# Designs tried in a protein design chat: VH-VL binders against q9zuu9r114to356. Part 2

Target 1, 243 residues: q9zuu9r114to356
Amino acid sequence: IAWKDLTVTMKGKRKYSDKVVKSSNGYAFPGTMTVIMGPAKSGKSTLLRALAGRLPPSAKMYGEVFVNGSKSHMPYGSYGFVERETQLIGSLTVREFLYYSALLQLPGFLFQKRSVVEDAIQAMSLSDYANKLIGGHCYMKGLRSGERRRVSIARELVMRPHILFIDEPLYHLDSVSALLMMVTLKKLASMGCTLVFTIYQSSTEVFGLFDRICLLSNGNTLFFGETLACLQHFSNAGFPCPI
Below, E stands for the ipSAE of ESMFold2; O stands for the ipSAE of OpenDDE; V2 stands for 0.75 times the mean of E and O plus 0.25 times the DockQ between their complexes.

## First folded at step 1 (VH-VL)

Design d07 (framework fv_daxdilimab; at its last look DockQ between E and O 0.02; V2 from the best seeds 0.00; counts 0 for: pae E 16.4 > 2, placed apart)
Fold by ESMFold2, look of step 2:
Structure d07 (fold): chain C 243 residues (1-243), chain A 123 residues (1-123), chain B 110 residues (1-110)
Amino acid sequence: as target 1 above (243 residues)
Amino acid sequence: QVQLQQSGAEVKKPGASVKVSCKASGYTFTDYGISWVRQAPGQGLEWMGWISAYNGNTNYAQKLQGRVTMTIDTSTSTAYMELRSLRSDDTAVYYCARDLSWFGESYDAFDIWGRGTLVTVSS
Amino acid sequence: QSALTQPASVSGSPGQSITISCTGTSSDVGGYNYVSWYQQHPGKAPKLMIYDVSNRPSGVSNRFSGSKSGNTASLTISGLQAEDEADYYCSSYTSSSTLVFGGGTKVTVL
């Protein structure tokens, strides 16, 4: 996926039109992990939604989004999108939740859905948790926030998307859980899934896992390029890399 | 210990019926399914069908449709397979196997097998 | 007649690795990740060795591994031992939710 001169404005929310994303350019290669970084109100979630074709009705998009070099849009069901705050059904096990998601969203024979569910469990390192209740008794049962986040991502993997958009995969995670999530996502990308996600900020260890970085501030793209080029860019300008 | 105990060998005439039992022990019967697989002398394995102890759903091999009935009795943790209108080519060892069932669906993962029940059809 | 094609026999020396093939169609092996492998010693019931193409159940040696490419699944036995001498069957689900077994492969340890 690529985007060129991408601008997003919001209408009807304020007296004047505000540009939330301002002439952004970038791309994500197949099977790579591309991160959109920035502080609150930088436009990162808006850019993510624009790329996925999930802007709210009050927003307008200008510019172009390309998939495989073609001006195309990704319909809702052709990719995965993981919301920042995902509601899970706590009375179900991980397997049950993923299976019912497959039944509701996938065509095909019932036995085909077993394969996609088990693949999603393996991809998100959920094998040890697959038969556990999602939101049971937290002292004996029930998933921690990192495991719950992995379940929310696994639900979207049931569609077997080639492109997965994730809004804040590290949301509410401690540093150990955040690192484990990024290692899991890196492995997922290496298996052929193209990842594009947002983060507020990262540790040095997590930063090193990104393939490509899009830095946003106030809707402006401050940098776009490979992780190592990001370090060189800010070092050459006399400023440390923002992390 | 987890095991499946099958009923004893049977000798039948063509046209008769046979009902083989498979009693489960050492695990929660209703969490799994039971598949039935037969093997004629000197031949390979042939899947006959399965039944879920969770919901009672069945799925039979197409070539046996209409001749086979699989049932369960949860009170005794026992599965049954009845094969009607027996023919000489039904002579085989009949196995029951625990299926790692998923939501009433047969998994292709039969992890515990009975010892087999020899059914001989001769005139 | 089996819809899954296996070689009738495969042999190897102790310590070697052997591979057993299981070839189906795009409507079974090629289309789905529902391939299992069973080992059967003479006079005994089969034993599950691999399910879902490559998963080993607990208690199965890591010398056994499974893979799939196109319409062909493979079972590999590394470090061949005398006790591995047995018949091996592959199985797959079809698009009609029907399970089929391969014809079996006799493994001989020389």
Scores: ipSAE 0.000, ipTM 0.413, lowest interface PAE 16.4, mean pLDDT 78
Fold by OpenDDE, look of step 2:
Structure d07 (fold): chain C 243 residues (1-243), chain A 123 residues (1-123), chain B 110 residues (1-110)
Amino acid sequence: as target 1 above (243 residues)
Amino acid sequence: QVQLQQSGAEVKKPGASVKVSCKASGYTFTDYGISWVRQAPGQGLEWMGWISAYNGNTNYAQKLQGRVTMTIDTSTSTAYMELRSLRSDDTAVYYCARDLSWFGESYDAFDIWGRGTLVTVSS
Amino acid sequence: QSALTQPASVSGSPGQSITISCTGTSSDVGGYNYVSWYQQHPGKAPKLMIYDVSNRPSGVSNRFSGSKSGNTASLTISGLQAEDEADYYCSSYTSSSTLVFGGGTKVTVL
């Protein structure tokens, strides 16, 4: 996936400007992890949505998005998108929830969906939780935030997408859960899935797992390139890398 | 290899206290929790309580509330269980066990067990 | 705390299948899918055989399987072998955030 001179405008979203994303350029190679980083209201979520073709109707996008060298219309099933806030069914087990998702999204009989469900469970390191209730506010025992987030991602994996967009996979996760998430996603990428996701900030350990980084500030792209190059870029300018 | 090494057998008098240790190795200690389970001679298993090595949270069996204290030492990857005001019916083999789930937030299944520590309470 | 109810003993011949039941209340086995089964040989620590009602840890023989219906969980041992002779305990997480064990079942291979 690649994007060129991508600009997104949203009426009323900014006090002094309608441009949420300003002339952003970048790309993500197959089987790699590309992170869009930036502070709150930097435009990172909007950029992610723009790349995924998930902008609200009120938004206008300028520029071009390319998938496999062609102007983008990603067909159904070719990509997944995980929202920052996802609703899970607390009364179901992890496996049941994923089967439910598979039933809704995949054709064929239930027995034909077994492999994709089990693969998703394994891919997101949820094997130990497969038969556990997801839980929630009304349940005495439920999954922790990290597991819940991984379940949300697993839900998208039942379609075996080639590209997976995730809005803030580390949202409200502690350092241990965050590292586990990134290691899990890194493995997923190594298996051929292209990952593009947004992050507010990361530890040095997590940062080192990214292949490429897009730094946003107030809609502007401060840097795009390989993770190691980011450190050099800011070092050369006499500043620390704003990670 | 993952294992839990428990301290040796203890002989105590009624009213005394005992502290059993459980040293973990072969895995990241702080990523899991430790449960303690005891078994009186010829009897079944009894869950005593749980401690998270991740955040130090504890939950004790109601029967033992006020008499039991579970602690951890992350620097030595060791869990401790102290039982106070010992009675003859506290005579049992005491096991430490690792919970199956990550982050030490669950104590419903235990995949790694120590070899047990015999505690004998007698006059 | 309420205890889970298991039969005191179950026996079978080599090659047969046997089932051990574990019955609780709605706040125990009936309320959650957090049922585990443990095998214990004399003088040894318990070994986890089944967790989450029906999941088998790595290294455990596929002859062991678990299920649940209503407030009763079951452990089935197929192709019974001499080494299967042991005590078996079920456990369940409760709504009061406690863990309870069954009374144990002695399995004898005839």
Scores: ipSAE 0.000, ipTM 0.483, lowest interface PAE 14.0, mean pLDDT 88
Fold by ESMFold2-Fast, scan of step 1:
Structure d07 (fold): chain C 243 residues (1-243), chain A 123 residues (1-123), chain B 110 residues (1-110)
Amino acid sequence: as target 1 above (243 residues)
Amino acid sequence: QVQLQQSGAEVKKPGASVKVSCKASGYTFTDYGISWVRQAPGQGLEWMGWISAYNGNTNYAQKLQGRVTMTIDTSTSTAYMELRSLRSDDTAVYYCARDLSWFGESYDAFDIWGRGTLVTVSS
Amino acid sequence: QSALTQPASVSGSPGQSITISCTGTSSDVGGYNYVSWYQQHPGKAPKLMIYDVSNRPSGVSNRFSGSKSGNTASLTISGLQAEDEADYYCSSYTSSSTLVFGGGTKVTVL
């Protein structure tokens, strides 16, 4: 996926449209992790949604998005999008929830759907949780936030998307769980998935796992390129790259 | 006229659940988020969470994770907030408010508020 | 206990100026320019007075102004009037992608 001169405007607070993303240029390659990083209200989630074609009707987008070398209309199932907060069915086990998703979304033979579900479970390191109830209520045993986050990503993997957009995969995770999540996503990328996701901040260990970074502040791109080039860019300017 | 109309007062026993509704009118419902804010008698404001009217995405205050569920019905332009396993300290006026932050980003400014729904939890 | 610190009360006479402080940390007020102020009269819903630190919504008197320095945001009400007697709350976005309110300040017009 690639984008050129991408500008997104939203209805303002009793004003004309506010530019939320300003003239963004970038790309993400198959099998890599491209991270959109920035503080709250930097435009990172809006850019992610613009790339995924998930802006609300009140939003206007200018510029171009290209998928596979042509102006994009992404067909259903060719990409996945994982929200920061995801609704799960607490009365189902992880495996049952993923099978249910596969049955609703995929045509084809039952054996093939089982295979896809098992692949998703393995890809997200959920094997130890596959037969546990998702839960979520005080009176029901269930998964913790980290495991629930991996289940939400696994649900999208069942569709075998070419590109996976994830809105803040580290949300609600401590540093150890965040590192595990990023290692899991890096392995997923190495299996052929193109990952584009948003992050507020990362540790040095997590930062080193990214292939490319788009650093946003107040809708403006401060940097786009390889992670090592980002460190060099800010070092040459006399400031460290934000971690 | 832009407004949010909330359901009427509720009286519940400890351990029960309550579901408050918030009907929007006078604007395009899906263009804004809805935040829920509560206020115990004589106390300050407490943010409970936010829901996107566009796609139903939610973000809840950590204190309420596992007890609160927010939903929308776009056909009726109505948002709902359900709070489970009620305790006496959940006694409060519950407000819904229109969130002016752009879709999917953050909670910002609440320009239109419902009148509030009093929920009393007593044994 | 509220996440942001406000004085419990502030008093002034008609025509005077008063200022209400709202103190947080670098992970909320100090880290972001997304501070809002709300006015609440007894028995009524809050009303937005200031957003994004210093911006006033349409219909809010220019007697209300907001500012921020470091970890402290301030709401100033000039030309104090009897109708300004109310509770005032600040709010801020946080680095945890949540919203927090101050404890509230009761403004008394003497």
Scores: ipSAE 0.012, ipTM 0.541, lowest interface PAE 8.6, mean pLDDT 81
ESMFold2 (binder alone), look of step 2: mean pLDDT 91; pTM 0.942

Design d09 (framework fv_daxdilimab)
Fold by ESMFold2-Fast, scan of step 1:
Structure d09 (fold): chain C 243 residues (1-243), chain A 122 residues (1-122), chain B 110 residues (1-110)
Amino acid sequence: as target 1 above (243 residues)
Amino acid sequence: QVQLQQSGAEVKKPGASVKVSCKASGYTFTSYGISWVRQAPGQGLEWMGWISAYNGDTNYAQKLQGRVTMTIDTSTSTAYMELRSLRSDDTAVYYCARDYPEGYSYGWFDYWGRGTLVTVSS
Amino acid sequence: QSALTQPASVSGSPGQSITISCTGTSSDVGGYNYVSWYQQHPGKAPKLMIYDVSNRPSGVSNRFSGSKSGNTASLTISGLQAEDEADYYCSSYTSSSTEVFGGGTKVTVL
C-alpha cells in the first residue's frame, strides 16, 4: 500500500472543518511492519482509519491511496482492521470464538474454516490458550490483557487479509506482554502480511522491531522512513529519535 | 499478468531523434511511474529518468537534461521516451520499467519491458 | 560510468555462498534504505531480486538475501547454482531524487 498527499478533515466545533492529517505521503510493503507513532491527537488513528477506509461519515479525505498500483476500493475481508478495544465473548474458548467468527465471515466448508482458525491460533502464539475460556465476566478467570489482544488480532486473521491495520496493539499491555506482542507481529509480517499500526510510545527494544516509521505531530509528518534512518536523522540533528 | 510491451528496434543517423514506446497492461497505469534505463553493448545499466503516470511529473538524469523528453498517453496506457541529437554513444538497448510515483520507493523496478535496441550509425 | 562501486566479477562453486558489495556515499546508499538488486542473464531484461535493502519479491529464491552497513550494501547468494550465473546490478535512490546503478558484477559458477 502507498498514499500520496493524503489529507483528512473532520467536522470541527462551531461549524468549521479541522485538518487532522495534513498532506501525508508514505508506503507499506508486504512482509513489513510500518508504524504510525505520535502523541494523543497527532492524527495517527485518523491516518490509520483513512488508509483502511474506515473514516466516519463526518470526515473528508483528499489525496490518493494505492494498493498494488490501483486506487484503493477496499472489499471487505481483503483488509483487516483491529480496533483499540475489542469486544470478546467470555463464555467461549479462544478456538470457539475464532471458529464462530469464521462461520459468520467466511464462505466455504467446515473443514476449510477449521484450517484457517488453526492457522490464526498458531500465527498469534495462542496454541497454549486455544482451549481456555476467554472469560472476563462473573467469577470466571480468563485470559489476561495480552492474550485477549492477540485473540482480537487472530479474529481478523481468519479472514486472511493481505493488509492488517491495528489501532494501538500495545494498548493496556505491560512491558513484557508488549514485547511478546511485537515479536508475534514481526513473525506474522515475515509470513507475508503487510502490517500497519499505531503506537503512542515504545521501548527501545520494541522500537528496534519496526521496519518503517511515520512520526506525526498535530497532523504533520515529522518523519517517514526506515527505522534506522529515523535514528540516523535525529542523531545527526543532535537529538535522539522519539521512542 | 503485468506486462510492458516496447516498440521495435530502430536504426538512426547521428543528429536524428528516436521515440521509444512502452505499452503497459495488467495494472492501473496511472497509479505508477515509469523509469527508463539504457544499456550500451557490453556495458552496465544507466538510469535516464522517470515519469509519473499519475500527474505527468518528470525527473531526468543530469547528463540527459535537455535531450530527453518523457510523456504518457493515459488513453492507451503508453509511456514514451524521446531522445534527440543522437550520437554514436547513444547506441544501446532502452528499457522501460515500472516504478512508483514520486514520494514512494524509487529503486523498486518490479517489471521491465524486453528492451528496444537503438543503433546510431553514420 | 556508474556512481556505485561493485567488484567486476565474483566466482564460486555450486553449493557455496558468495557476496557482492555495492559501495556508494552518504548521499545514496548510506543516506537511504532504498537499495535494489537486479539479475540479468545475457540477452534478457533485468529481474528484480531484492528491494529496500533486504526485501525479496515473491518468486525469488530465499537463497538471495540483502543487507547494508554504512555506505555499503551487499547481496549474498547462498547454495550457489548454475542458473545464478549472470550479471548483478545494485541501484540506489539519491539525495537528488534520482536513481543510480552500480557498474555490475559478473557472477561465474565454476
Scores: ipSAE 0.000, ipTM 0.377, lowest interface PAE 22.6, mean pLDDT 79

Design n01 (framework fv_nisevokitug)
Fold by ESMFold2-Fast, scan of step 1:
Structure n01 (fold): chain C 243 residues (1-243), chain A 122 residues (1-122), chain B 108 residues (1-108)
Amino acid sequence: as target 1 above (243 residues)
Amino acid sequence: QVQLVQSGAEVKKPGSSVKVSCKASGGTFSSYAISWVRQAPGQGLEWMGGIIPIFGTANYAQKFQGRVTITADESTSTAYMELSSLRSEDTAVYYCARDRGYSYGYEPFDYWGQGTLVTVSS
Amino acid sequence: SYELTQPPSVSVAPGQTARITCGANNIGSKSVHWYQQKAGQAPVLVVSDDSDRPSGIPERISGSNSGNTATLTISRVEAGDEADYYCQVWDSSSDHYVFGTGTKVTVL
C-alpha cells in the first residue's frame, strides 16, 4: 500500500472543516510492520482510517492511495480493521467466539471455517486460551486485557486479510503484554500479512520491532522511513528521536 | 493576551555573533513553539528556524544551518536566537513569533514580537 | 525546494476588491496562512488555515485555497488595507516553514 499527497479534512467542534492530515506521503511493504506514531490529535487514527477507506461521510480526502500500483478500491475482505476498543462476547470461549464470527462472515464449508479459526488462534498465540471463557462480566473471570486484544485481532484474521490496520494495538496494555503483542504481530507480518497500525508511544524494546515509522505531529509527517533510519535522521539533524 | 517582547537593537562587527531574546507573557509558554523570522531592508520575510519547548528541540532553515542556534528557557519564558559569523548581508530586522499548536509546524504565527534591528558594519 | 509565488504588487481603488494570489504545486493540500505588514510594523495574522479569520480581523478579508493557487481577497478596500501581504505554509517534505515572496497592496 502506498499514498501520495494524502490530505484529510474533517468537521471540528468549532469549524465546518479543518485539515487533520496534511499532504501525507508514505508506503507499507508487503509482510512488514509499518507504524504511525504520534501524540493525541496528531492525525494518526485519521490517516489510518483514510488508508483503510473508513473515513466518515463528512470527511473529504484528497490525494491518492495505491494498492499494488493501482488507484483502486480493495476487494471486500482483502483487508481488516481493528478498533482501539472492541466488545467481545464474554459468555463464549475464545474458540467459540471466533467460530461464531466465521459462521457470520465467511461463505464455505464447516471444515474450512473450523480450519480458519484454528489458524487465527495459532497466529495470535492464543492456543493456551482457546478453551477459556472470554469473560469480563462482573460475575465471570476470564481473559486479561492482553489476551482480549489478541482475540479482537484474531477475529479479523478469520477473513485472511492481506493488509491489517490496527488502531492502538497496545492500548491499555502493560509493558510485558505490549511486548508479547508486538512479537506476535511481528510473526504475523513474517507470514505474509502487511501490518499498518497506530501507536501513541513505545518502549525501546517495542520500537526495535518496527520495520518502518511514520511520525506525525499536528497532521504533518515529521519523518517517514526505516526504523533505524529514524534514529539516525533525528541524531544527525540535532533532534532527539522520541524513543 | 499573549505578548512577545524582544531585546533592543544591536550593532555588530563582521565575524562576531549576536543573541536576540524574546520574552513571552500573558500565556502558557511551554505549550507553544517559537519561530524566528528575519527581514532585510526592503525585502520579504525569511524563516530561520524554530524551537519546540515540549521536546526541547530546534529546527533550522537550510540557509542558516550551522550558523544559527535557537534555545528556550522555560523558567523565564524566554526564547533566544543566536546568529554567528555575521556578514553585512545579515543586517535585518529579526522577529520572534509564536505557533499556537501542540507541536511545531502547521499552525499559524498568531503573535509576533516587535522586531529587533541588527546592523552588521565595520 | 518548495516556493510560494506572489505578484509583486496590486493596485486597487477604495471600495473595490483586491485579490492576492499565492501559487505553488498542490498548495490546495496545505494549510495557508496570510500576514499583513504595515510600514515599520511587525506582521499581523489576518487569515489562518486557508479561510479562518482571527478575532479582530474584518469580514472584508477572506481566503480560499484549491489546486495550485491560494487567494487572499480584500473586499470594499479601505486606505488602512494598504500594506505588504505574505502567504505561508509548512512544507512537510523539507520540514520547513515557507513564506511567499510578498505582495505590496497600494490603495489609490
Scores: ipSAE 0.000, ipTM 0.398, lowest interface PAE 18.4, mean pLDDT 78

Design n03 (framework fv_nisevokitug)
Fold by ESMFold2-Fast, scan of step 1:
Structure n03 (fold): chain C 243 residues (1-243), chain A 121 residues (1-121), chain B 108 residues (1-108)
Amino acid sequence: as target 1 above (243 residues)
Amino acid sequence: QVQLVQSGAEVKKPGSSVKVSCKASGGTFSSYAISWVRQAPGQGLEWMGGIIPIFGTANYAQKFQGRVTITADESTSTAYMELSSLRSEDTAVYYCARDQWLVPEYYFDYWGQGTLVTVSS
Amino acid sequence: SYELTQPPSVSVAPGQTARITCGANNIGSKSVHWYQQKAGQAPVLVVSDDSDRPSGIPERISGSNSGNTATLTISRVEAGDEADYYCQVWDSGSDHYVFGTGTKVTVL
């Protein structure tokens, strides 16, 4: 996937529209992790949604998005999108939830597609949790935040997407859970998936796992390129590293 | 404890169809799937397809796709296999078998007694 | 297509050990299951997940699986062990249950 001069406007007040993403240019390669990084209100979630074709009706998008050399047209099942906040069913086990989700997403889902559910469980390091109840505070103890986040990503993997968009995979995770999550996603990318996701900020260890970075501030792209080139860019410019 | 009971032997004419039933008892169906496996006289075991009864989802072996239909009635705990456009080479014993689709090992822990289907004149 | 190859027959004397092989490329990476089928009867699971024995199966029957060969071993063979034996795997690539060609064990 690639994008050129991508601008997104949102209605902030009745009198005018606000430019949330301003002339963004970038690309993400198959089998790699491309991260959109920036502080709150930098436009990173909006850019991610624009690339995935999931902007709200109130938004206007300008510019071009290309997938495999043609203007954006992704058939159902060719990409996945994971929201920042999870919507899970606490009375189901992880395996049950994933299979029910697959059944609802793909009308006519065949029973032997259960192998896809098992593949998703393995890919997200959920084998030890597969038969555990998802749970919740109101009922009984269940999965922790890290496991719940991995279940949300596994739900999209059942469709075997070529491109996976994830909004804040590390949201509300501790350092150890965040590192496990990123190592898991790095392995997923190595299996051929194109990963594009947003991050508020990261540790040095986590930052080192990224292939490419798009740094946003107030809708403006401060940098787009390889992780090492980002460090070189800010060093050469005399600015402090935003990491 | 768990038992799969199949319908009785059938004799069919070429070009007709046959529908075999398999009634399950003694277990819960939240984690089970039912497959159909046939065996021609003196030959080996051949998987035809299967269904997860609680969801009604079925899948078929390529060789039988278009001729076989597998269904289930969860209220009666009964699975069905219907094979159409019968030929003499379809003469075989047809077995239903249960697997636990929620485990990654995928084996058949219980088998029905078998139903002989003879296709002749 | 992924195929499981078994010898057509194995002959063994009472009290001796019978070994039935199931061959396929990298079968050691798959979970292999074994079924016993006596004349006129339905198959019975005798080994699951390479080496696990279901309840009621004698400890004389065991399994192993490594590399390109899985093996079902029947020690101290009895006349009642005379049957056809089939190995089976799940092939995720084809979304298929695959059965071996079958081995007829005769007790002399």
Scores: ipSAE 0.000, ipTM 0.414, lowest interface PAE 17.7, mean pLDDT 79

Design n05 (framework fv_nisevokitug)
Fold by ESMFold2-Fast, scan of step 1:
Structure n05 (fold): chain C 243 residues (1-243), chain A 124 residues (1-124), chain B 108 residues (1-108)
Amino acid sequence: as target 1 above (243 residues)
Amino acid sequence: QVQLVQSGAEVKKPGSSVKVSCKASGGTFSSYAISWVRQAPGQGLEWMGGIIPIFGTANYAQKFQGRVTITADESTSTAYMELSSLRSEDTAVYYCARGEYYYGSGSWDYMDVWGQGTLVTVSS
Amino acid sequence: SYELTQPPSVSVAPGQTARITCGANNIGSKSVHWYQQKAGQAPVLVVSDDSDRPSGIPERISGSNSGNTATLTISRVEAGDEADYYCQVWDTSSDYVVFGTGTKVTVL
């Protein structure tokens, strides 16, 4: 996926639309991790949604998005998109939830649907939790935030998307769960899934896992390129890379 | 359920150092970031730095670089802040505060649980 | 050197609405958190991520953040709301936590 001069405007409380993402240029290669990084309201979620074709009706997009060299938009169901916060069905086990997702969305025979569910469970390191209730109701014990987040991603993986967009995969995770998530996503990318996701901030260790970075501040791109090039860019400007 | 308990008040002479402890109870210590914030009498809050125990890394405000050292001992669920070359203007209440380590990164966010504070008085 | 500016004091009558502002260049692009500190006590988080309320914080306390100003709003003010209030952001460029100058709220 690649994008050129991508500008997104959002309708505010007043009569005029404000630019939330300003002339963004970038690309993500197959099987790699590309991260959109920046503080809250930097435009990172809006850029992610623009690339995935999931902007709200109040938004307008200008510029071009290319998928495999063709000008196109991504319709729902062709690519995976994981919201920052997701609703899960607490009365189902992890395996049951993913299996019903597969039954509702995939054509084909029953054995194929079972296979994609087991693949998703393995890919997201959920094997130990596969038979546990998801939970999340006031009086029902269930999965913790880290496991719930991996289940929400696994749900999209049963569709076997070639590109997966994730809005803040580390949101509301403790440090141990966040580290496991990053290792899991790196493994997923190595298996051929193209990952594009947003992160508020990154440590040096986590930063080293990214193939490319798009650094945003107030809708403006401060940097786009390979991780090593980002370090060089800010070093040459007299400042360290703002991780 | 998580509680932070700090060491008792200290009186120090100029040029000495002080080491304040912050013991966490009731939760998983290594899953959180610990910040140190000071408040001089009648003044506002000032962030000194913090540590993310799982990474073993500390981050310091520029004003305190070279004078402050923040450490953590996961076996005792205790964080420490040591401030050296004390001056009279270092007289303050020192707080430790816990924040969820937000993104598996060096992200410093909000602080949801605070210690009771430790008064450090520097006088001759 | 990013600085959050708050008014030194705000006076409000019981039952009325208090508004505490936190000003900085492009603060609307950052997540703002708010703390309440009563005399002789440690600060208490009352608003996180611009508008989220922690468990146990009443619905009459709310936050907003846009442009150059973040605002903490306390509706139907009670005597127990009398305290110092601090806004806070994390400055991504410097990797520092920055507190506001503080606002003393008096309920008269």
Scores: ipSAE 0.000, ipTM 0.390, lowest interface PAE 19.0, mean pLDDT 78

